# Designs tried in a protein design chat: miniprotein binders against Biotin--protein ligase 1, chloroplastic (HCS1). Part 9

Target 1, 330 residues: Biotin--protein ligase 1, chloroplastic (HCS1), of Arabidopsis thaliana (Mouse-ear cress) (q9sl92)
Amino acid sequence: AMESDASCSLVLCGKSSVETEVAKGLKNKNSLKLPDNTKVSLILESEAKNLVKDDDNSFNLSLFMNSIITHRFGRFLIWSPRLSSTHDVVSHNFSELPVGSVCVTDIQFKGRGRTKNVWESPKGCLMYSFTLEMEDGRVVPLIQYVVSLAVTEAVKDVCDKKGLPYIDVKIKWPNDLYVNGLKVGGILCTSTYRSKKFNVSVGVGLNVDNGQPTTCLNAVLKGMAPESNLLKREEILGAFFHKFEKFFDLFMDQGFKSLEELYYRTWLHSEQRVIVEDKVEDQVVQNVVTIQGLTSSGYLLAVGDDNQMYELHPDGNSFDFFKGLVRRKI

## First folded at step 21 (miniprotein)

Design X2 (from W1 with D13N A58L)
Fold by OpenDDE base, last read:
Structure X2 (fold): chain B 330 residues (1-330), chain A 94 residues (1-94)
Amino acid sequence: as target 1 above (330 residues)
Amino acid sequence: STIKIRFKIEAMNMEIEIEITVSDPEELAEIFRWLFELAEWYGADELELEVTVDDPELAKEIAELLLKLLEEAGAKDVKVEIKDGEVTVRARLK
């Protein structure tokens, strides 16, 4: 089926004159491409007045850009009303974009999920992807945990500033976000090593105002305080980049150890007992272990009833990582 | 001759693709050791490596180097295929 000639509109926004000149340069060269060769139309924020209606549940560019006071992250924004994937925009154009550039969409229809699953996000979901660089290949996957922490702390910061009740966003290892036992978000990272650096593309989905497929932050908030002001996607994304820049600097300077205490207070897995499968002489044996933390590689650290420490690895076959864990002695 | 190395690691639901272009063949041994160390660090069970080179004699030398380094790393079931300047290596690390 010839999918129709619907040109994808990308609105380019810069926090300062530097990022604004980058936006003009990209537009003039028409340098941004999508993997599927979809026709892209580049529009500057100053020209986009007819695409952003103030009365629509569209992402408010001015509200977000006015909130940004970061040095590296979120200063260059790409917005579209509808995209296949924010992740594909930033990853495919990594060399053309400033490091820390973010792509946001109101509707994502071919978003990357776990395994081969497509994440479709309805209106009211916060879907974004951004770029960063790392040098040490041994800690690249730990960026998922830093991102997860930054999302949970961003939600707290917005609630506190607005005088809202506390929304307890928890981390399900390795890359999911939960409220009251329901999935409300997820993180997907990919990396390409080039020119002696790991080029990391970080994708985040957070259910802010979309009631489907599970719940959203605003539905939880209405249940606690019906007359409360709602959370805005722009406020959360602004707060996210402030938390993330701080946590990323701590992670690069001091390692993940500087964030471990906050991570273990925020995750679901403190003293959790899990069943693991071992292969012994071609037989599958089930054992119970208790989660203690993370290993240096970023896997689950657990103790057996034998008092042996184990690193828990996903089996690669289970949709839920906790249903397909294999233990390795350390 | 331009040597292109392609290597993939999956760790904690993150895909890491390593693409290296090498101009000096003397750097290959260090690069391959680094890739194997990363695979071991993430506890990979299997390793797949692709090397593209324009010189058939250099492709043979690369294949021999990879065999040697995989044996030194204790890899099992090592398979090396050379086709049209593409060297594909598969090995079991455990």
Scores: ipSAE 0.762, ipTM 0.910, lowest interface PAE 0.5, mean pLDDT 89
Fold by OpenDDE base, fold request of step 23:
Structure X2 (fold): chain B 330 residues (1-330), chain A 94 residues (1-94)
Amino acid sequence: as target 1 above (330 residues)
Amino acid sequence: STIKIRFKIEAMNMEIEIEITVSDPEELAEIFRWLFELAEWYGADELELEVTVDDPELAKEIAELLLKLLEEAGAKDVKVEIKDGEVTVRARLK
C-alpha cells in the first residue's frame, strides 16, 4: 500500500512575543525535521484558523495557551492532528526548540513504547512530549517519577476545580499510570548528554476520552458521576505543566526526597511482596522480598525475609518489570 | 585528533545516550572513569563503549587505557576491538 506522501502539518504556537518570534524563525528557516524524512509543513497559529476544520475533537490551542502561566514549561507548543511520534518531534529538534517546548497530537500512530512496542493512540488520548535539561546524570531517570506525580496531581487538580469526584490515578513503577487496576497511561523518557547537559525528552500518553484499549479517565468519571462534565485534554495538560514546573523546581533544589512521600502515597507498591530470581551456580532460585521504597538511583528498594535490604533490578527480558526482577545486596 | 565517545546506559526503561567529543587525550581517563561510575551507579551488568578516532596509534593508546581502567574497575570478560579507527569495548561489570 502506498503510504500517501501526506505532509505532516505542525502548528506552532507561542504564549508570548518571545515564543512567537521563535515560531516565526523556525517557519522561515523550515528547520524542524522528522527522523523518517517525512515532509513537514510549518504553520503559525495565526494562519491555522483557516486550515483547521472545526473538528470538535481537535486539541484546542487557545484553551491550553490561555491556561498556561508557567515560566519555562509548555510556553512553546507544537500541535499536529496526526503524528508518528510527539517524542520524535521534540527529541530530533531539541537544539532548535526552546527548553520546555511541548508537542501534542490528536492521533499518534508510531509512538514509542517499552521494548520497541508501537503505541497507537486513538482520538481522545492525550499524547504529548516535552523537553527539559538536567546536569546530574545520577538522578536523570528520577524525572519519570516527577512526571508521573505531576500527571496524577494534575488530574486531581482538574477534578477539584470542576467540582468532580477525584479519579485515583496510581503509579505502577517505573513509568505506568493505572486506574482501578487498568493501565490508563505511560511515560517514556530518553536523554542525550551533550555540551555538559542531559537533554531529556519526556513522552506521556494518557487515556482521557478513548475507551479502548483499556479504559479512560472519562469512562471512570461517568461510572462515578454519569451527569458530570467530562475532562478535557487541554485542561489536564495545562494543569500538568503547572504541577510539573513546581515539582521540577523542588526536585532540582532539594532532590527527589522532597517528593518521596507524595510518590509513595500515589504508587501501587507499598509493602508489595514480589518474587525475585537469583542465579546461584547456574540454578535459578526464587526468593520473596517486600518493597519498601526507592533507592537513591531510583530502583525498587526491598527487604528480604533475611532482613537484608536489596535493590531490585529488571532482568531486561520481561515485558512486565515485576516478572523479571533480580535482587542485589546494598 | 578529534576523539568521539559514545556510551549508552539503560536505567528503569530510560535510555541515556552520552556523546562526548574530546580534543585533549589527557581528559580521556577522567571521562572514562565517570562513564564507568555511571554504569556502576545504575547497576549495569554489561558495558558497551564506542570511541571513534582518526589516528590508528591513538586508537591503540585509547584501547590500552580502556583495558587498564576496566581492570581497575573490576570488569570481567573485557573485549576490545579496533577497526578503521573505531574502538569498541565490551565488558561485564558483574
Scores: ipSAE 0.761, ipTM 0.910, lowest interface PAE 0.5, mean pLDDT 89
Fold by ESMFold2, look of step 21:
Structure X2 (fold): chain B 330 residues (1-330), chain A 94 residues (1-94)
Amino acid sequence: as target 1 above (330 residues)
Amino acid sequence: STIKIRFKIEAMNMEIEIEITVSDPEELAEIFRWLFELAEWYGADELELEVTVDDPELAKEIAELLLKLLEEAGAKDVKVEIKDGEVTVRARLK
């Protein structure tokens, strides 16, 4: 038996009166649904005073909205202290929500990471999901790289503005974020093509102020600058949307090429040598290749010792993407 | 008549689901070729496609079209099933 007949409160918050009127409409019609038939109560921010005050380290809606300077993304927010999935909220209600709406929670369980390695979302972690639209299916998965870059640049930007040493967040292809060799975050994207558009839902988890499961940004910062003010989830999310909106515009106008130099400066894989495995007549053949970048489809581009170019694909069987890579001649 | 197409790709740990509703069967060949080109673009080893249609005779024609187009695309081990107005196609692309 699935025990999914629980209730869930979603607090709706808009940047301006336009978004606030959307929130009122959604509440009056009770328009939002969850996939597990969880009963949903929609609450306007103006009505949520008791819920926010009841948790001293809950996400600060006003602090976030005051930081928003974007024209499209992050202007409509859905918050709950605890959710099974922020991603489900925005993906299953895509048509009812303004494009660019964001759902944030303080605690998320189960997540939408890989089945073997479920992302843990304790309190202090920045857990959010938001929506966007694209039209070209050949570049849709590259949005993961744009999101990753916006996260890393947002962390740098907040540190710079606060006079802090920056935290060197690195990208592990295709959708993980690392600091000092430890995972600090991850990205999960899905899309559904309907009515001539790809409806994309983006989920992000970033360890800002949580002690587990690995490390967090504030733990790293405390080691470098013990006397400094710490990073707040709200500041990072605001900076994220500012960077993301700019990068997304570049990506849609000029393609990922416009972001490549910054991306390769930020990822872990420049000149990385990896072992790839090919099956030839029921035998496994191992070869060593050197990572050069990304292919146009978004897979790894590598050169072999034979100076031939290869596209590298995960085989889906390995716990580590890089231990099960299969190459394809280009 | 209403024709509903459902198709799914995974690429770089991202799920892409494609849902298309078509009223004119003459558009189907172009749509199916687009789907197969996306699958090839991402290097998919296998594909699975579901088509739901109200008319059993049209379902048969759709199945024949899919089989023709997949063979033209070089697909292997093409399996087509028709049941209760649903056409399911599975094929190996490698």
Scores: ipSAE 0.780, ipTM 0.914, lowest interface PAE 0.8, mean pLDDT 86
Fold by ESMFold2, last read:
Structure X2 (fold): chain B 330 residues (1-330), chain A 94 residues (1-94)
Amino acid sequence: as target 1 above (330 residues)
Amino acid sequence: STIKIRFKIEAMNMEIEIEITVSDPEELAEIFRWLFELAEWYGADELELEVTVDDPELAKEIAELLLKLLEEAGAKDVKVEIKDGEVTVRARLK
């Protein structure tokens, strides 16, 4: 009977004195909550040296914060060694946290929700969630593509700076990351519109140094360069926010068109032939289309054998979006 | 009186929940049209909208407005429920 399992400690860390004063205010007001009224204890990073023992595998707060050069994103960090959901921390406390705050955990149980009979994911997975704001509801879901691109570019940059081999992380539409045909990460976004703004919460999982469930970046790297230094979660997260802030500024100023050439070089789907299903006279007919890119709504743009253009939509009946695509004439 | 609107859309595996608080009922038609346009933009097959208001007579007026705007949008199988100041509307857009 573990009575301490009904509580959660969150360590707060700021890049500068501005964020540190926010953290102090949150602690003094005890302002953060979790779903189901899990008891929350807030700890300043300055207080954590004696309470949170760092071992080789815990997220290194100083290493991460020393890497941050952004002006908005990643400057306020919330960490816990174990959480049910980093996403819940930032989404349920959106109004209390600076926009751009990030929550990181070493071990996450069952993603966003909490249940009985919880199991642990091994350490080494980079599990984080952060916040942003948008105003135009017609482009909000495209943020997933911006985040995906920032992750792939962050991995590229860290490998380059450390003199490591290139790891070809690819994007599987709409929100999965792959290497060598195996999933290494995923992105989940949610939004609530309030006060004339879309409050967006972004969750990311990236297999950096975990042996399961499929593969991880360091396993790929060991196969390419066995004697090399390995990737650290902190370095990737810092590089992520640097790339993301630049891409987000471009996206907000110029739209997704400003990023789409880099995106198409990074995704898996250029000229991909896929089977789609049409209803003809109450029957399901399969057709082949060739993916051309994205529509302005963010769905797949494709051309059929009839040389007509289509927008492809998932039908929601499969965990693989490409198994149930239906097409709509443009 | 305070009018609260809750509406959800889902696009490309992203859930967007829209919560709007309105003080002036004359703003409602523009807000509902905006919500329906977002649903159409993302190709929604069906929609569900919840409106909460403490005034039962205003709830009936809101339900009538929603029925008219959904008909203008070409919605089918429109179902409206009013319960204790909450108006719930479901409709098929395709």
Scores: ipSAE 0.760, ipTM 0.905, lowest interface PAE 0.8, mean pLDDT 85

Design X2 (from W1 with D13N A58L)
Fold by OpenDDE base, fold request of step 23:
Structure X2 (fold): chain B 330 residues (1-330), chain A 94 residues (1-94)
Amino acid sequence: as target 1 above (330 residues)
Amino acid sequence: STIKIRFKIEAMNMEIEIEITVSDPEELAEIFRWLFELAEWYGADELELEVTVDDPELAKEIAELLLKLLEEAGAKDVKVEIKDGEVTVRARLK
């Protein structure tokens, strides 16, 4: 089968004249590239309005851009109806894009998941990636938790604004989102340190209106309120950037301690008993520990039955982090 | 001489790639200590570091410096390989 010359269309949207001039500059130079050398076609939002048929299922650029009131995040948008990975778009073009630029797609077919796993997003999934910069290398992984919180609070804000029952989105450490014991989302971060800064690419997948592979927010909402208005991807993404900018500022000013209480109220792991495997000489010994919180590095903090505090590390071999934990004495 | 350092850390399912270009060899010791401190902070069991340099004699000096700093850090099973101006270091931190 001929691998069809899969041209990728990228629609460039700017919130203000500044971001709009960046979009024009990128288009004129044809500067955006994909890592697989896929042919990219750059289109301005003003040109796309004449081309995009009102497919009720496409990401509404105007709805999202009108909701953005942030100073740094989500002001420059790249949208495509179909992408291999939103994460690859922002990470590969990090130097060409304004910091806080976001890439969104309706369908992702080669999305990066955890540990090189592919995250497939069917239609109705919210798949996006965005960029940020950090300076302190010791707290870079904690950005994943800030993003997780911003997603959970964004869903609540949209529900509140629409007069809907709240959907209780919970965090499974390190980077998963759950509703009623089912996975509905995930976060992937990568970073490259260059020019004395950590350049962070954040990828988020959230099941909003896709019934597969597990459940989605709108399916949960219909179960609680059958006649309710559904959540839109654009509304959640707009609310996300508003929450994220606020939480990012708190995190940069005060550290993660300013968000810990909210994190522990939102995660699944309060007082959770976990089996850990210790290697004692040539024998594997199972011990039970109770999760107490996070360490300063962002690992799970737990107490043993010996009343010793431990940091829990993933073994790197287990698909479920909770099945492959090793304790280290603090 | 242009010295390029590549270092990778995985922490909480996040990959952090550190790429540093150094123009002054006197800065190397501080950079290497900082990288080792980050590896220790994230509780790495093993460390892998790649240094690319255009001068073979400077590659030996870098290898000797890395050995010294890893010994000072209490690293074990230290392996240093020099090939075609690439210095690869592997060590166990625990």
Scores: ipSAE 0.751, ipTM 0.907, lowest interface PAE 0.5, mean pLDDT 89
Fold by ESMFold2, last read:
Structure X2 (fold): chain B 330 residues (1-330), chain A 94 residues (1-94)
Amino acid sequence: as target 1 above (330 residues)
Amino acid sequence: STIKIRFKIEAMNMEIEIEITVSDPEELAEIFRWLFELAEWYGADELELEVTVDDPELAKEIAELLLKLLEEAGAKDVKVEIKDGEVTVRARLK
């Protein structure tokens, strides 16, 4: 039998004694909550060793924490073998958790995607959500690009360190990850501005070792280097936070400009020709433009056959961001 | 009175909800201008702003302020509604 949506156990794990004392405080207050009155039980990692099965397929808390070398992100972990949404855990408890806390689950059901579409994850998928703060509302959505870049660089770094062939993970703007034309991951960010700060919750799903839905990183590796060790979710997550913390510091200090050369090498859209829909006297006509990069607000920058520069916007009617694009002259 | 402002932006598949609680009404003009500038930054065609306040006279003053600031910003089709202590403003920015 599977666990009900009405109950949830959360295992708390800290990198050092500082985070461990935070976990003890949270458990003693029993202060974490989930939507819809789901009953929450908080368990310290030290208490869970004898009560939680030592399953080789479960997320390995020790392996992850041993890999963490960051000063802010990923140092406080919340884990459950099965959750409805890692995003809800960190977003609904933002003020109770250290900023930079991460929630990981082995299986997610009824998750949240773009426009509240469901993201479900089978076992083997790396599903996590974490928190950060920002102050400048003009750059908040660009955090999605920083996260995307950190994921792709983390995969590259783990492969390099293990002597594995390069897995060419590409970014599909604004929040999807692709390998060989197939989606392998996605990013969901939400924010609430309160008390002069943007509280940002970041959710990431990455198909590391799951047989479904389409492909996963280890399936690609088996085709390229069948005798090599496979990628582990814990290694990728550790590398992710290492890359993300560095990129986030650069982003906050120097703006997205400091990352954009690497971003354009990684995304799918350099010199891409796309169809835009112009509205002329209540008629929709199609024109072709060529993608040049990003505007300062983070939308697509394109050039038309008239050599004019345009900012490309969605019309809001399509699940595919590249269907129904409209252009606005810059 | 306590003044509560709610405003929502959606940009590049990211939802941003802005919630501001204000005790000093003199801060409102700066806050509203900041929200309108942010909406323009992300190319919003239209905006909707909700303000909750207990005092009906202050609600009227806030509605007048919003109307004034939106007209100064060049907004079109500005509509202001006061209902049960809630001021709702809708406007077309393009």
Scores: ipSAE 0.750, ipTM 0.899, lowest interface PAE 0.8, mean pLDDT 85
Fold by ESMFold2, last read:
Structure X2 (fold): chain B 330 residues (1-330), chain A 94 residues (1-94)
Amino acid sequence: as target 1 above (330 residues)
Amino acid sequence: STIKIRFKIEAMNMEIEIEITVSDPEELAEIFRWLFELAEWYGADELELEVTVDDPELAKEIAELLLKLLEEAGAKDVKVEIKDGEVTVRARLK
């Protein structure tokens, strides 16, 4: 028996017959793998009635798939009630899965406990990962900003459609999401370049209905409108893919400039004054600069008191990238 | 003479791993320059590059090429190791 997990069941669900035939092929070939030697069982959604429950705590596959109107992203779904990493599922199996496939789990845990008393994220967190391809290595990390924007716009869109007050989700550069000064989510992207293309795996965690460790969207919503209906993970994810596919098309066709105005309205850093440290003759000198936006490489663009433009880089010594920034003249 | 190149960069919390398989050694200079230019584009302070080849004489030539191109790119503190058909290079770009 496994010390932390006996086996892992991955439920495969397609939007249309095209994706359903892909799922059947994957199951017949048993071609998906996980890096932790967990045994993997592939189950079609049509076969998974015992695993897919109609309670409020499990991800509702039908609700999500009925919401999907995209042509590429979110049309093939992998679900499990618990996983060590949705990111590992899509990244480790990138070549076997349709590009744009998404993996969702109800509970994501860390490590391999001997008694199965592992540290788990509370239920209600929207934990998902999906895939895409890019060709230009000079813009690959900017995908994180596109994803962040799609998340914030998806939350706004769902609130608007349900007649709810808007939840002001803000972006903290480079890949965190905040509400009322507290972290509510984060984005993790990785890429492997092979065969002249960048295979990108995007992971997202968003606190929709979990009260820990910080805050969640439904807690904020209850504070604004105590008797309102609550947000569902499936609604947010469906809206995310609708927004993301549109933004991704704009990004690929017109570059990040096409999204900049909306992005700068959404992030926390417009006209933010920050302290940077410069090394001058074996001395550390502090200077104040004002954030203006992003450079073409995706770092912070700032102006100094000398009216010169600088690119700001983290020094790598802090989890808060805004501590220890260094500037480089453009 | 199959040559495998593995290279990693990190930009804004995103890890990018580059794997390239080359059959013609004459293509190596262009590939290495592209990798170093990408690292420079993202302002990397350090880099690590691994090249796997089963020909010891070619491994030595690849190490010499890497030293030349890293000097061209302005790299400092370049450290090269050749072991079991693997050339590993570490360098500081700033």
Scores: ipSAE 0.764, ipTM 0.904, lowest interface PAE 0.7, mean pLDDT 85
Fold by ESMFold2, fold request of step 23:
Structure X2 (fold): chain B 330 residues (1-330), chain A 94 residues (1-94)
Amino acid sequence: as target 1 above (330 residues)
Amino acid sequence: STIKIRFKIEAMNMEIEIEITVSDPEELAEIFRWLFELAEWYGADELELEVTVDDPELAKEIAELLLKLLEEAGAKDVKVEIKDGEVTVRARLK
């Protein structure tokens, strides 16, 4: 609409000449769009010297791209120093972008004109979104678990390669990441099924170096090894795509069962006893169950004191999935 | 004429929107069964789907098909609305 004059600059970067030619085509056609008629300026990485500065603590495009050894994911990158949503960039432009493209920003915020509130993800947080395709609707939401696992294994690999102490990043079902009882990251996925494929857009936020005490990976690392090298967002993202591409291939070829052992070693819920709510004649009754794993649909599998198996579902009343769980007999 | 189907489900904080364009009405029963089976797979308590078609007689036939299939699935409180070539169905599955 003529009433919105918001604008956004997107820097395009490819791993190889193939991706670089895609970037040139997108820029020549000016073919990317954002919600609310935000005007988009497309800039090739080769043209962005004034926007991509060495030593200004921005995401280092060259460092990331030099680390990429994947064949599909992370080979086409979109970066902006500030934008409202990396997820919107890849989801609204899914058909125009190579599948596996990633959007990264240094600072993510909510748009001012929509809600009056401005919330920003702090600089130092790794904020990214990328795309993939799936065909089987019965397993699409399990992709969140594959992504979670790739994040935790990426952090482990970077620490191992740099000789750093182990940072025990754990998974809180279904899509949160925790260290020492504090949330350090989260995953948000959406999908649109069109032309016989599920187009999946994956958003990830991970607190790597956002400067506050005890709520990011580098704060945990400093507490364990005060003189250690710090983790860089670019290293973690590169390791993420390496791990994710391998896990995604296993997931597509052999199902989530191929990843279950590693997943259950990494999540918080093995043998966890939880309180669930049941309705009996319009009354809410609380019962205790013990988590056993995941069902085929991706919900929690649990055993009650009655030795019956249940699938646990959230009741929709709380952001914490474990408050207000409802069991359904299998 | 073309028939456009829109259906949404949510599972474990993931929203999935399904958009299908059909040119042959004889394929509709299979498609609707697939959508309802997917909703059942994720344990949906309620469902809502929208079908857009330009032909008012076809819209009525589609609404009747949806009622039939939802009754066979044991759905409760089935509500169907037809407005300006759009068929909207809401139902309780449990």
Scores: ipSAE 0.777, ipTM 0.913, lowest interface PAE 0.7, mean pLDDT 85

